VHH binders against 6-phosphogluconate dehydrogenase, NAD(+)-dependent, decarboxylating (gndA). Designs and how they scored, part 3

Target 1, 299 residues: 6-phosphogluconate dehydrogenase, NAD(+)-dependent, decarboxylating (gndA), of Haloferax volcanii (d4gst8)
Amino acid sequence: MQLGVIGLGRMGRIVVDRVLDAGHEVVAFDLSAEAVAAAADAGAEPADSVADLVDRLGDDKRIWLMVPAGDAVDATLDDLDPHLDGDDVVVDGGNSHFEESVRRAEACSAAYLDCGTSGGPAGAELGFSLMVGGPQWAYDELTPVFDAVATGPDGHGHMGDSGSGHYVKMVHNGVEYALMQAYGEGFELLAEGRYDLDLESVAKTWNNGAVIRSWLLELCEEAFREEGSDLGDVDDHVAGGSTGTWTVQEALEQEVPVPLIYQSLAERFGSRADDRFSRRLANRLRYGFGRHEVARKDD

## First folded at step 4 (VHH; framework vhh_7z1x_3)

Design s05 (from n09 with T110R)
Fold by ESMFold2-Fast, scan of step 4:
Structure s05 (fold): chain B 299 residues (1-299), chain A 125 residues (1-125)
Amino acid sequence: as target 1 above (299 residues)
Amino acid sequence: QVQLVETGGGLVQPGGSLRLSCTASGFTFSKYAMNWVRQAPGKGLEWLSGISWSGGSTSYADSVKGRFTISRDNAKNTLYLQMNSLQPDDTAVYFCARTYSYTDEYGSKRSFDYWGQGTQVTVSS
């Protein structure tokens, strides 16, 4: 198969490399001439514009977008759409909000697949997990590409109608937030608890046959190996939150309780403040009850 | 090589207006989405507005929606931010930023690859 790839950052380059390695042909474009040249060195056919990429592709165009979520996707579609018809397929492999993916699918002249892509840079060695939404025929048509990019035939799936791929990936990230929080709380209990434990050894043991074994636990083991069991140099500020926020917003809209996902998001927000008005007031109210002395700020 | 230069900042009274410009060089401006980001004293970076390569799509943070307008002139390689109804809380260094093609695996806002040096906007009597 011949695949156009637009967006040759770390993730887009992995798509190019895996598709080429599987014996397919790639036409590659990025706004970075250096990134295009690097892809060409790997065996891709370079394009110098979106129009040039389109001209190099055959009549039934198959194009994978791996550009930043938001305006970059819309800008790329604005450039592509005049060259597309209903027999063409466009895949958005980025981190778009599912409602934006539905809007784009409705406006696009081609069949539009929203493809939630998980696995990070490890996808270069292992392949990605791909959650695909959109027309069944378009998913079926791109199965050879998905087989090449994914971590095997069970590493990709057709989720449902347009938007469902990015939707499932969004919820996946919400679950990831909760799992990270759960591991954090468990290891914090061990670190603060009654025994002096080697947490690298604990993480290693838990990741070899135990119920909670996972890739996240491999990352815990790595963290303890590199930073020590006290994580001494690691800051407690947790950045990010977009996918967790989207998941919680959707849960509220659908009236589905997601207390663990919500609490994990709330913990991230709380990590960004050392002093909170609500905690100061709660402390003062406890004094008013006559239950505890007020904790006062130290000079 | 790639350069982004912001102009148009300065001192303005509350309720006033300013028009910021960002002149781009060293790349094909018409092929990149562009953004405005600000940093208020003692605070982190706040994304304000984005515009697609074609100008066909614009987006705004809730804090500036209805007050600020982003636009671009691809023939002049220039990005604009029209700021109306300025408030003291709009006091910040304003940066022009280019969108990079890379998508972070975790959906982070680290997709901006080139920034201008910033232009100071002070809203005060």
Scores: ipSAE 0.007, ipTM 0.241, lowest interface PAE 9.2, mean pLDDT 86

Design s06 (from n09 with S101Y)
Fold by ESMFold2-Fast, scan of step 4:
Parts: sequence; C-alpha cells; structure tokens
Structure s06 (fold): chain B 299 residues (1-299), chain A 125 residues (1-125)
Amino acid sequence: as target 1 above (299 residues)
Amino acid sequence: QVQLVETGGGLVQPGGSLRLSCTASGFTFSKYAMNWVRQAPGKGLEWLSGISWSGGSTSYADSVKGRFTISRDNAKNTLYLQMNSLQPDDTAVYFCARTYYYTDEYGSKTSFDYWGQGTQVTVSS
C-alpha cells in the first residue's frame, strides 16, 4: 500500500524505512528539506508541502504523523483536514496526551488512530510496539503497515476506542519510569556497597535467566560497558517527565494508587536541582537537634 | 530547514565573562529541551547544561556548576549560556544541541539530533 509520512525525525524516519523495506510506497514530508532529501535517498517519494503530499496520495489516503506532541500536531491537522474525507485514515504515532487525541479524532474529517509507539531508536532493527486506539475498520486497514513497523504480528494491537492507544502508552511510560528507578537503585547499592563489583558483568548475569531480565537491563549492561561501573561521564540530570506526570494525574482522577510511579517521577524532579531548600532546612534541623542534645546533657 | 546558530564566542581573559546565544529556526523551539555541549582541542564532547522546553528545569555538569547559567526565551527562539569566572580549561568550541525523543523514554537524554556549527571560546591572558 501507499503511506504518507509527515515528520521525518528519528522516529518518523524509522517508520519510513521499515514501511519501504516491507515493499510499500511512502510519500514523505518534513519542514526540514535535508530530512526530506534523506528519506528520498532511502526510496520515499518527496513532497514539498502537506498539500503536495496529499496530492501525491491516491484515493483512500493513509497518513502517519510523527511530529512533536501538542501544537505541531494541531498545525499539521489544520493543513491536512481540508483535503480529507471519512474514507481516509490519519495515524498519530507521537506522544500525544490521550484527551488531546480524543479531541482531534472528533474534529478530524478522516478516521483518526492514536498510536502509542514504544521501542525508541532500537525500533529501526527490531520494530516497535504499537498500541492503537480508534475505529476498528481503520485499524484493520492499516494492519499491513502496522505489521511492517511493529516487532512482529504480536507487536501491535487494537486497544479500543479513540484515545485508548495513547492512554495505554502513557501508562506504559509510567511503568517504565518505575522500572528504570528500580534498576538505578539496585545498581547504586552495588556500586556503593561492600564489594568492588564489575557492574557490566552483574548486568549481563542478571539478564541471562534472572527474574528481572529485560531490554532495559540490556541497556544497563551497555551503559556499564561504555561508561564504566562508575558511569564516569554520564550526567545525573533526567530530562522529560510529561508522560509520568500524565499517568500520575490520571491515577489521581481515577483514585488508583501508583506510589512507585509517583516516587520515580519525584526522583526525576529531584535530579534537576543542585541543592534543595528542603534538604538545607533538614540539615539545619539535624544540626539543631545535635546542639540541643549536647546542651541538655550539660545540664 | 532546521538550523541552530551559536553566537557570542571570542577571546576573554581568565576570570572574565561571556554570554553565548543560540538562535533556533525550522522547528517549534518551545517544545524541545535544549543543551549546551563543548569540545576542547583533542578531547571528546562534554555535556555542560540542559534546560526543559518550558525553562522550568535546568541542570549542570559539575565542572561548570555555579559558574554557568542556562536560560531560554521561547518568544525569540533563543537559548543562552551565561559564562562567569572563565578559566583557561574552558577553552573549547561550544555547541547548542536539541534533545530528541518523541514517543519513548528509553535511552540517553543527552543524545541529540540537531547541533549548531559551534562558536569558539578562548580563555587566555
């Protein structure tokens, strides 16, 4: 089939490459002329505007959006929507808030699929995990594309109604926050603990038959291999957090306790401060406790 | 066309100050975290500082903590680095870089998809 792709950054380019490799045709557009040229070199048909991309697509247009979440999605839809009808399908493969995806689906002239995409840059070799919400017929018609982009037939699924794909992916990212924090704490204990351990060797051993084996643990092993067991040149700043915040906000609204996800988010926020007022006050109070204890004993 | 253009580099004496600017175009600047990275002669890349898309969070490498301040003006699509108490070992080419992760939180947050051409900072008497 023929797929339009708008947004040719790291993730969008992977979609293009995998769809082309599966024998489909791609029409590609990005605000970056360099990104469009690179996609064309890979075998995509270049478009010079959103309108040109639409014109190059045949009847029953299938368009994948891989642009930054928020205003960029809405701006792209504003350009697309005058050219779309109810037989067309638009996929938002980005990291949109699920409520925005429901709003966009309601306003869109085409069928709108919210597609939570997981796997990061490794998706180029392995394929992604795709969590898709929206009309069943639209999901069914995009199955050949989802087969190409996903890690295999079980690597994509129809979650439910509009918003459910981004919803499930949002919660997935919340769980990811907690798992990353758990690995971090475990390895920190080993690094600071009583033994002088090769953490690359520990991660490798844990990833071969242990209960906590995972792709995240493969990334831990890689980090220790490349940076050493002390993570010498790696910064302790942890950027981002929007999906973690959204997950905690949703958990509060639904009255579902998510203490580990919350604590992992709080730890990320703490990583961004050189010094915290609360820690300075706690240290001063600890100092005061010690002084008063000494003063009372002198009495 | 995505572009990041650094300005404000030059020659400065030890203990002096410089303010670097990075002007962004071809993308929605306010939706991306931005970073400053430097490369001294014969050395690898060293990450210095990062700022969230909103400007609400900042972070610094230990080597520059307390001396450098990162900031941004989303209305002007401009990233800044205020450098104070400059030392001879701050001599390097300074790059602004965009952080790129759209849909997944795996991997390094210091991985970058677009870089400026760099601006030379030389600290010597």
Scores: ipSAE 0.000, ipTM 0.175, lowest interface PAE 11.2, mean pLDDT 84

Design s07 (from n09 with S101R)
Fold by ESMFold2-Fast, scan of step 4:
Order: C-alpha cells, then structure tokens, then sequence
Structure s07 (fold): chain B 299 residues (1-299), chain A 125 residues (1-125)
C-alpha cells in the first residue's frame, strides 16, 4: 500500500525504511529539506508540503505522524485536517499523552490511531513494538504497515478504544523506569560490595539463563564492555521523566499503588541536584535533637 | 524556508554582560521549544539552555546556571540569552536551535532540526 509519513527524525526514518523494504510506497515530508532528500534517496517520494503530500496520496489516505509530542502534533493536524475525510486514517506514532490523543481523535476528520512505539534505534534492525488504540477498522486497514514496522505480526496489537495505545505505552515506560532502577541498584551493590567483580561478565552470565535476563541486560553488558566496571566517565545525571510522570499521575487518579515506578522517577529527579536542601536541613535538625556535629559544605 | 538568525555577539571583558537574540522565520515559533548551544574553538557542541514553547519552563547546563537567562517573545518570534558574569571560557560561537523531543526506552531525547548561522562571543581583556 501507500503510506504518507510526516516527521523524518530518527524514528520516522526507521518507519520509512521498513515500510519501503516491505514493498510498500512512501510519500515523505519534513520541514527539513535535507531529511526529505535523504528519504527520497532511500526510495520515498518527496513532498514539498503537507498539501503536496496529501495530493500525492490516493483517495484512501494513510498518514503516519512521527513528530514530537505536544504542539507539533496539533500544528501538523491543523495543516492536514482540511484535506481529510472519514475514509482516511492518521496514525500518531509519537509519545503523546493519551488524553491529548483522545482529544485529537474527537476533533480529527479522519480515523485517528494512537500508536505507542517502543524499540528505540534497535527498531531499524528488529522492528518496533506497536500498541495501537482507536477504531478497529482503521487498525485492520493498517495491518500490512504495522507488520512491516513491528518485529512481525506479534509485535503489534490493537489495545482498545482511542487513547489506549498511548496509555499502554505510557505504563510500559513506567515499568521500564523501575526495571532500569533495579538493575542500577543491583550492579551498584556489586561495584561497591566486598568482591572485585568484572561487571561485564556478571551481566553476560545474568543474561544467559537467569531469571532477570532481558534486552536491558544486554545494554548493561555493553555499557560495562565500553566504559569498564566503574563506568569511567559516565555522568550520574539522568534526563527525562515525562512518561514516568504521566504514569504516576494516572496511578494517583485511579488510586493504584505504584511505589517502585514512583521511586524510580524520584531517583531521576534526585540525580539532577548534588546539593539537596532537604538533606542539609535534616543534618541541621539532627544537631538540634542531640547536638550531633553539623556537616558543612566546606567539609 | 525555516531560518534562525543570531545577533548580539561581540567582544566583552571578563565579568561583562551580553544579550544574544535569535530571530525565527518560516514556522510557527510559538509552537516550538528553543535552545542555545555553543562551540568553543577546537571543541564539540555544548548545550547551554532550553525554553518551552510558552516560556513557562526553562533549563540550564550547570556551567551557565545562575549566570545566563533564556527568554522568548512569541509576538516578535525572538529568542534571547542574557549572559552575565562572562568568563574567558565562555568564548565560543553561539547557536540557537529549534528542538524537537522524543521519548524512547532510554528516556526523553532532545534533537535539533534547524540551527542558526551562529554569532561569535569573545571574552578577553
């Protein structure tokens, strides 16, 4: 089939390449002329604008959005929507908040699919995991594209109604936060513990038949191989947190306890400050209780 | 025809101040987060500061926190960087960059799709 792709960053380019490799046709647009030219070199048909992309697509338009979450999605939909009708399908393959996806679906003239996409850069070789919400008929229509983009037929699924795809992906990322924190704590104990261990060897052993084997452990093994068991120059600042925050907010609204997900998010926030007011005050309060010596910043 | 044009660079003495401006055209400026990035001679790119589309959220690299202030005027399609207490180590070409963010299994990532030409800042006595 023919797919329009808007947004040719790293993830959007992987969608283009996999869809082309599966024998489908792609019409590609991005504000970056260089990105469009690179996609054209790979076999996509270049478009000069959103309107030009629409003009190049047939009557049953199938358009994949791979633009940043938030305002960029709304700006793209504002450009697209005058050209769309109810027989068309738009897929938001980004990391949008699920409530925004529901709002967009209600406003969109086309059928709207929210598609949570997982796999990062490895998706180029392995394909992505796709969690799709929205109308059943639209999901069914896009199945050949989802087969091409995902790791295979089992790498994508229809989650349910509008918003459910981004919802499930949001929770997936919350779980990922907790798993990364758990691996980090385990390896930190080994690094600081009573034995002088080769952590690359430990990660390799844990990933070959042990209960906690995973792709994350492959990445741990790679990190120790490249940086050493002490992680050398790797900084302790952990960026990000949007999907973890959304997961915790949803858990609070639904009154579902997610202590490990929350603690993993809180640890990321704590990584961004070497000097925490609360710890300084706690030290001073300990002095007030029992006249314990106060540790000062100069010490 | 997306364009970003930086102005306001120049020579300044240590301890001095400069205000950089970046004028945007060819896109809806108010819908995009913006960043300042610099490159010192013979070194790589260093991210300095980011600002959300509305200006309600800002972030800074530790090297400039407390000395630099990012701001924007969406009515004028202009991004600003107020630089105070400048040091010789601040000598670099300063770029404004339009950001887009995506989230993957390693957390949130920031990517830049359009860059200005850069403006030279030299801090010397």
Amino acid sequence: as target 1 above (299 residues)
Amino acid sequence: QVQLVETGGGLVQPGGSLRLSCTASGFTFSKYAMNWVRQAPGKGLEWLSGISWSGGSTSYADSVKGRFTISRDNAKNTLYLQMNSLQPDDTAVYFCARTYRYTDEYGSKTSFDYWGQGTQVTVSS
Scores: ipSAE 0.000, ipTM 0.132, lowest interface PAE 16.5, mean pLDDT 86

Design s08 (from n09 with S101K)
Fold by ESMFold2-Fast, scan of step 4:
Structure s08 (fold): chain B 299 residues (1-299), chain A 125 residues (1-125)
Amino acid sequence: as target 1 above (299 residues)
Amino acid sequence: QVQLVETGGGLVQPGGSLRLSCTASGFTFSKYAMNWVRQAPGKGLEWLSGISWSGGSTSYADSVKGRFTISRDNAKNTLYLQMNSLQPDDTAVYFCARTYKYTDEYGSKTSFDYWGQGTQVTVSS
């Protein structure tokens, strides 16, 4: 199969490498000339522009987008769309909001697949987990590519109609937020608790037969190995949370309670301020209450 | 709704100066590091400069160091890029981008989650 890839950052390069390794042909473009040259060194055919990439592809174009989420996706589609028809397929492999993916699919001249991609940089060796929404025929057509990119045939699936791939991935990330918060609280209790524990050893033990074993615990073990059990200089500021916010917004719209996901998001928001109005007022009120109690007892 | 809107671009002669602005809305601007990134026709995305949420730390790509200055006004939710000694190869669409620092299954990460629509800067005589 021949695949166009636009966006050759870390994740896009993994798509290129895995697709090439599976014996397919790749035409690659990125705004970074260095990234294009590196992909060409790996065996991809370099393109000088979006139009050049399209010209190098055959009549039934298959194009994978791995550009930054948001306006960069729309800018790329604006460049692509004049060159596309309904037999072509475009895959958005980024972290787009599912409603934006539905909008883009409606506007796109080609069949549009929203592909939630999980696995991060480890996907280079392990493959990704791919959650795909959009037309069934387009998903079926891209199956050889998805087999190459994913962690195997069970590492990808067709979720449903347009938007469902990014929708399922959004909720996946919400669950991930809650799980990370739960691990954090457990290890914090151990760090602050009554025993002087080697948290790298604890994480390793918990990941070998315990009920909470997971890839996240492998990352906890790595963190304690690299930073120490006190986490050294790692800051408590946790920025972002777009997928967590989207998940909570959707839960509110559907009236589905997600208290653990919400609380994990709220903890991220709280991490961004050392001086909060609500805490200052609470401290002043507690001070006022304490002074009142002291005055009564002294009388 | 998060929005980043760049202004201040235009046509300028080599050796000239421009000041770009990026107005942010829909989020607490003062809690995020911000960046300027450009996209020249036929070239890749080039990160130019970053500034911490407080403005206390700045960083620059070698290509613009000494010529460009990043700054911010948190009271006005505005990011700035002062561009001096402009050269023809500075011609590009200039984007402001919000730093997205998160902890995922792979540890602490830095990326850009929201981008403005871009403003065109053309350096030509």
Scores: ipSAE 0.000, ipTM 0.125, lowest interface PAE 16.5, mean pLDDT 86

Design s10 (from n09 with S101F)
Fold by ESMFold2-Fast, scan of step 4:
Structure s10 (fold): chain B 299 residues (1-299), chain A 125 residues (1-125)
Amino acid sequence: as target 1 above (299 residues)
Amino acid sequence: QVQLVETGGGLVQPGGSLRLSCTASGFTFSKYAMNWVRQAPGKGLEWLSGISWSGGSTSYADSVKGRFTISRDNAKNTLYLQMNSLQPDDTAVYFCARTYFYTDEYGSKTSFDYWGQGTQVTVSS
């Protein structure tokens, strides 16, 4: 099969490499000339623009987008859409908001698949997990590509109608936030607790037969191996949060309680502040009620 | 815990040279493209140069092409910028920036996600 790929960052490059390795042809484009050159070295046909990419593809175009979420997706679709018809398929493999994916599908001249992609660095060697929403026929047509990109036939699935792929991936990320927070709290208790423990050894033991074994726990083991059980000088600032925010917003709209996902998001927001007004006021109120000593910034 | 630390800045006279270094930690350096970006006082960010994850491809802004050379040492997790024929308008804070691709909780992006604190370069007579 022939696949166009637009967006050649780490994940887009993994798509290119896996699709080429499976014996398919790839036409690749990115705004980064270095990324296009690297993909060409791997065996892709380089394109100089979106228009050049569509010109190199046959009549039934199959195009995978791995560009920044938001405006970049819409700009790319604006460039693509005049060249597309209903027999073509566009896949948004990025992490778009599911409502934006529904809007884009309605406006697109081609069949539009929203594809939530998960797998991190291991995706290069093992493939990704792909959660796909949109027309059944378009999903079926892209199955050979999904087989190549995913961890195997069980690594991809058709979730349902337009938007469902990004929806399921959004919720997946919300769960991931809560799991990361749970691991963090558990290891913090061990680090600050009554025993002097080798946390790399603990993580390794927990990942061999214990009920909480996971790939996230492999990443915990790696962190302790590389930084030490005290995590060295690793900062407590946690970036990101868009998918967690979207999950909490959706949960509120549907009136579904997600306290652990919410708490994990709130902890992430709290990590970005040196001082929090609420904590300073609470400290001062405690002095007013019980005359407890007030912690001051210059102490 | 991604961290990028720039060093090598300072005061230099017009026509002089400086070599900037950026030490990376908290990620597999050899799997990411890296860039140098600067910001002059009162101005926006200006992209200067990029280098592929393998070091096999480099790109440069017209303002620095022929004067600056980007390179990397993947064994040392270090990015370099060799700056020659420095001019007063090269005065800026120079940032090391990672070209990345988000996965999982970060979503899908092809942009700069992590920046160093910057290192000041002053070209003055």
Scores: ipSAE 0.000, ipTM 0.141, lowest interface PAE 11.6, mean pLDDT 85

Design s11 (from n09 with T103D)
Fold by ESMFold2-Fast, scan of step 4:
Structure s11 (fold): chain B 299 residues (1-299), chain A 125 residues (1-125)
Amino acid sequence: as target 1 above (299 residues)
Amino acid sequence: QVQLVETGGGLVQPGGSLRLSCTASGFTFSKYAMNWVRQAPGKGLEWLSGISWSGGSTSYADSVKGRFTISRDNAKNTLYLQMNSLQPDDTAVYFCARTYSYDDEYGSKTSFDYWGQGTQVTVSS
């Protein structure tokens, strides 16, 4: 089939490449001429504007958005919407908040699919996992595209009504935060513990038949192979947190306890401060009630 | 050397109009998308508008849609922002910025690789 793709960064380009490789046609647009030219070199038909992309698509338009969450999605939809009707389908493959996806679906002249996309840059080789919300007919129409983009036929699914795709992906990221923190704590205990262990060997052993085997564990093995078991040169600052924050906010609204997801998010926040007020006060309070030694700044 | 130079800022009363210009040098202007971004006193950066390399596609933030118009003249290597119906909340330093891609950091953020020095716009009596 024919697919329009708007947004040709790392993830959007993977969508283009996988859809082309599956034998479909792609019309590609990005604000960057360089990105459009690179997609054209891969076999996409270049568009030089949103209107040009729309003109090149047939009467039943199928358009995949891979633009940054927030204002960029709304700006793109504002350009597209005058050219769309109810037989068209727009897919938001980015990291939008699920409530924004519901709002956009209600305002859009076309059928709107919110598509949580997981796999990062590894999706180029493996394909993505796609969690799709919105009208059933629109999901069904896009199945050949989802088959091409996903890691296989079981790598995509229809979650439910509008917003459910981004909702499930948001919670997926919350779980990912907790799993990363759990691996980190386990390996930290081994690194600081009573034995001098080769953590690359430990990670490899754990990933071959053990109950905690996973792709994250492959990444742990790679980290220990490349950085050593002490990770000595790797900084402890952990960036990001939007999807984890959204998951915790939703858990609070629904009164669902997610202590491990919350704690993993809190650990990321703590990693960004070398000098935490709460720890300084706790140290000083220990002196006040017990006369324990007080560490002072620049000691 | 890549350079972006904004001009056209100044003091304007509420409801007035102003046109900003950004002159580019040191790269092939016609091959890159361009953007306008502003920073109000004590606030973070706010993306306002983008225009494709050909000028055939434009996009706007909700706060300025219908009031501001982005355009470019590739022969003159110049980007423009026509600002109408200005409000006191439009007071900010306005920057032009070159961009590579919509989809940056897993689609989480628009990437800008070069910025101008900015031009001050003040909307008050």
Scores: ipSAE 0.006, ipTM 0.369, lowest interface PAE 9.2, mean pLDDT 86

Design s12 (from n09 with T103S)
Fold by ESMFold2-Fast, scan of step 4:
Structure s12 (fold): chain B 299 residues (1-299), chain A 125 residues (1-125)
Amino acid sequence: as target 1 above (299 residues)
Amino acid sequence: QVQLVETGGGLVQPGGSLRLSCTASGFTFSKYAMNWVRQAPGKGLEWLSGISWSGGSTSYADSVKGRFTISRDNAKNTLYLQMNSLQPDDTAVYFCARTYSYSDEYGSKTSFDYWGQGTQVTVSS
């Protein structure tokens, strides 16, 4: 089939390459002429504009958006929508909030699929995991493309109605936060514990038949291989948190307890401050309770 | 040597207009998408608008859509930003930026590889 792709950063380029490798045709556009030229060198048809991309796709347009969440998605849809009808399909493969995806689907003249995409840059080698929400017929129509982009036949699925793809991906990221925190605590105990251990060897052993084996654990093994068991000069500041925050907000609205996801998010927030008011007060209160020594900032 | 030089900034009253220009040299301007980005005092960078290499496609941040217009003249290697209905919140240093693609990070904005030195826009009283 023929697929339009808008957004040719690292993730969008992986979509282009995998779809071309599977024998499909790609029409590619990005604001960067360099990115368009690189995609064309790989076998895509270059487009000069959103309108040009649309003109090249013929009657039933299938368009994959791989642009940053927020304003870029809305700006791209504003450019696309005058050229679309109900037989066309638009896929948002980015990291949009599920409520924004529902809003966009309601406003879009085409069928709109929200596609939570997981696998990061490793998707070039392994393929992505794709969690798709929206009309069943549109998902079915895009199955050959999803087969090409995903890690295998079970690497993509139709989650449900509009918004469900980004919703499931949001919760997936919340679980990822908790798993990262759990691995971190386990390895910290081993690093600080009573034995002098090679943590690369431990990670490798745990990832070969143990119950906690995972791709995240492969990344732990890589970290210990590259940085050493003491993690070298790697900082303890952990950036990000939007998908974890969205997951906790949704859990609160639905009254679903997610204590481990919340605690992992709270630890991430705590990593960004080396001086917390609550800890300073706690230190001072310990003096009040039993005249314990008070740590001061000059110490 | 790649260079981007912004001009056209200055002081303007609320509701006024300014036109910014960015002159590019040291690369084939007509082959690259271009952007306008601003930084308000004490705040981070905000992407405002992008334009394709040919000028056939443009995009805008919601905060400026309908008020600002991006354009380019490839024969003159110049990028423009027409700013109308300026508000005090538009006070910032405005940068011309070249991009090689949309950002490939989840939730990230457009990636930039070269920047100008910036031009100050102050909207007062």
Scores: ipSAE 0.000, ipTM 0.208, lowest interface PAE 12.8, mean pLDDT 85

Design s13 (from n09 with S108E)
Fold by ESMFold2-Fast, scan of step 4:
Structure s13 (fold): chain B 299 residues (1-299), chain A 125 residues (1-125)
Amino acid sequence: as target 1 above (299 residues)
Amino acid sequence: QVQLVETGGGLVQPGGSLRLSCTASGFTFSKYAMNWVRQAPGKGLEWLSGISWSGGSTSYADSVKGRFTISRDNAKNTLYLQMNSLQPDDTAVYFCARTYSYTDEYGEKTSFDYWGQGTQVTVSS
């Protein structure tokens, strides 16, 4: 099969490499000339524009987008759409919001697949987990590509109609937030608790046969190995949160309780403020009700 | 045909203010993040400020934070840079640039695909 790939960052390059390794042909484009040259060195056919990529693909185009969510996806589709028809397929492999994916599918001249992609840089060796939404025929058509990109035939699946792929991936990331928070709380108790523990050894033991073993826990083990059980100088600021926010917003709209996902998101927001107004007011209110000493910023 | 045209440059005294404008045409301006970048004589390109497609998020280089303000008017297809407390080291050609953002697990990278011709800002030394 011949696949066009637009977006040759870390994840897009893994898609290129895995598809080429499986014996397919790739036409690759990125705004970075260096990224295009590197993909060409790996065996891809370089394109110097979106129009050039389209010209090189021939009939019944199959194009994988691996660009950032939002503006970049819409800009790329604006460039692509005049060249597409209903027999073509476009895959959005990025982290788009599922409602935007539904909108894009409705507007696109081609069949549009929203593909939630999980696995991070480990996907280079292991392959990704792919959650795909959109027309069944388009998913079926792209199966050889999905087999190449995923961890194997069970590493990808057709979730349902347009938007369902990014929807399932969004919820997956919400669950990931809650699991990261749970590991954090458990190890914090051990770090501050009554025993002097080697947390690398604890994480290693838990990764070998324990119920809570996971790749996230392997990353915990790595963190303790590299930083020590006190986490050295690692900051408590936790960045990110868009997929967690989207999951909570969807849960509210559907009236589904997700208290653990919400609390994990709230903890991330709290980590970004060294001085919270609510805590300062609470201290002052304690003085008003009980005459407790007020902690002040210059103490 | 994509076009970005900067205006508002000129000569200004140290401590003065200047407002740059960038008029966009040939694409749907409201769908793209926009940036200001400058090049001082004998130096490389320096990114100064970025603004999201909606104008809801802005970012600034440390060298201009608190002095420069980026804004946009999507109805007029126009990007602005309000420059206050100008210093001789702010002397440069200022460019408006359209961009895509690249995000990976190691951080966000920004690449520029279209640039204006630039407008000269000279702060009297």
Scores: ipSAE 0.006, ipTM 0.239, lowest interface PAE 8.9, mean pLDDT 85

Design s15 (from n09 with S108Q)
Fold by ESMFold2-Fast, scan of step 4:
Structure s15 (fold): chain B 299 residues (1-299), chain A 125 residues (1-125)
Amino acid sequence: as target 1 above (299 residues)
Amino acid sequence: QVQLVETGGGLVQPGGSLRLSCTASGFTFSKYAMNWVRQAPGKGLEWLSGISWSGGSTSYADSVKGRFTISRDNAKNTLYLQMNSLQPDDTAVYFCARTYSYTDEYGQKTSFDYWGQGTQVTVSS
């Protein structure tokens, strides 16, 4: 089939390469001429604008968006929508909030699929995991493309109605936060515990047949190989948190307890503070009891 | 070295027109998206318009949509901004800027890496 791809960053280029390798045709556009030229060298048909991409596609347009979440998606849809009808399909393969995806689907003249994409840059060699929400017919139509982009036919699935793809991916990332925190706590106990352990060796052993084996654990093994068991010069400041925040906010709206996901998010927030007012007040209140001397800050 | 030089600014009466130019050197102009940005006295930067590497896609801020037109001539390494129906609140220093793209896990992000010195536009009686 023929697929338009808008957004040729690392993830968008992986979509292009995998779709071409599967024997489909790609029309590619990006604001970067270099990115378009590189995609053309790989076998894509270059477009020099969104309108040109649309003109090069046939009557039933199939377009994959791989642009940054937020305003870039809306700007691209504003350019596309005058050229689209109900037989066309647009896929948002980025990391959009599911409520924004529902809003966009309602406004879009074409069928809109929200596609949560997991696997990062490793997707180039392994393929992605794809969680797709939106109309069943549109998902069915894009199945050959999803087969090419995913790790195979079992690497993608139709989650449900509009928004469900990004919703499931959001929760996936919340679970990822909790798993990362659990690995961190386990290895910290080993690092500070009673034995002098080679944590690369521990992680390698756990990756080969143990119950907690995973790709995240392979990344732990890599970290210990590159940084050493003490992670000595790696900072404890943890950036990010948007998908974890979205998951916790949704859990509150639905009144579903997610204490481990919340605690993992709270640990990230705590990593960004040099000291905390609440702990200073607690220390001062303990002094008021007459039980303890106050620890006071230096100048 | 990368250089962007704006020209065409000056004084114009309300309702008038003005055409700005930006000449690029030190890089392959035809490979980059370009932008116009302005700064009024005592205010922050305001993005006005962008154009793709080929000139096929353009975008505009709501404040200038329908009044300003961005274009480029890749053979001359030059970016243009045609400004019509100018108003006193269009008074600002106008800069051209080159798009800089970088990639994270979830797609390509854009910012600006090179700016011109700016050209003053004054809309007054």
Scores: ipSAE 0.006, ipTM 0.327, lowest interface PAE 10.0, mean pLDDT 86

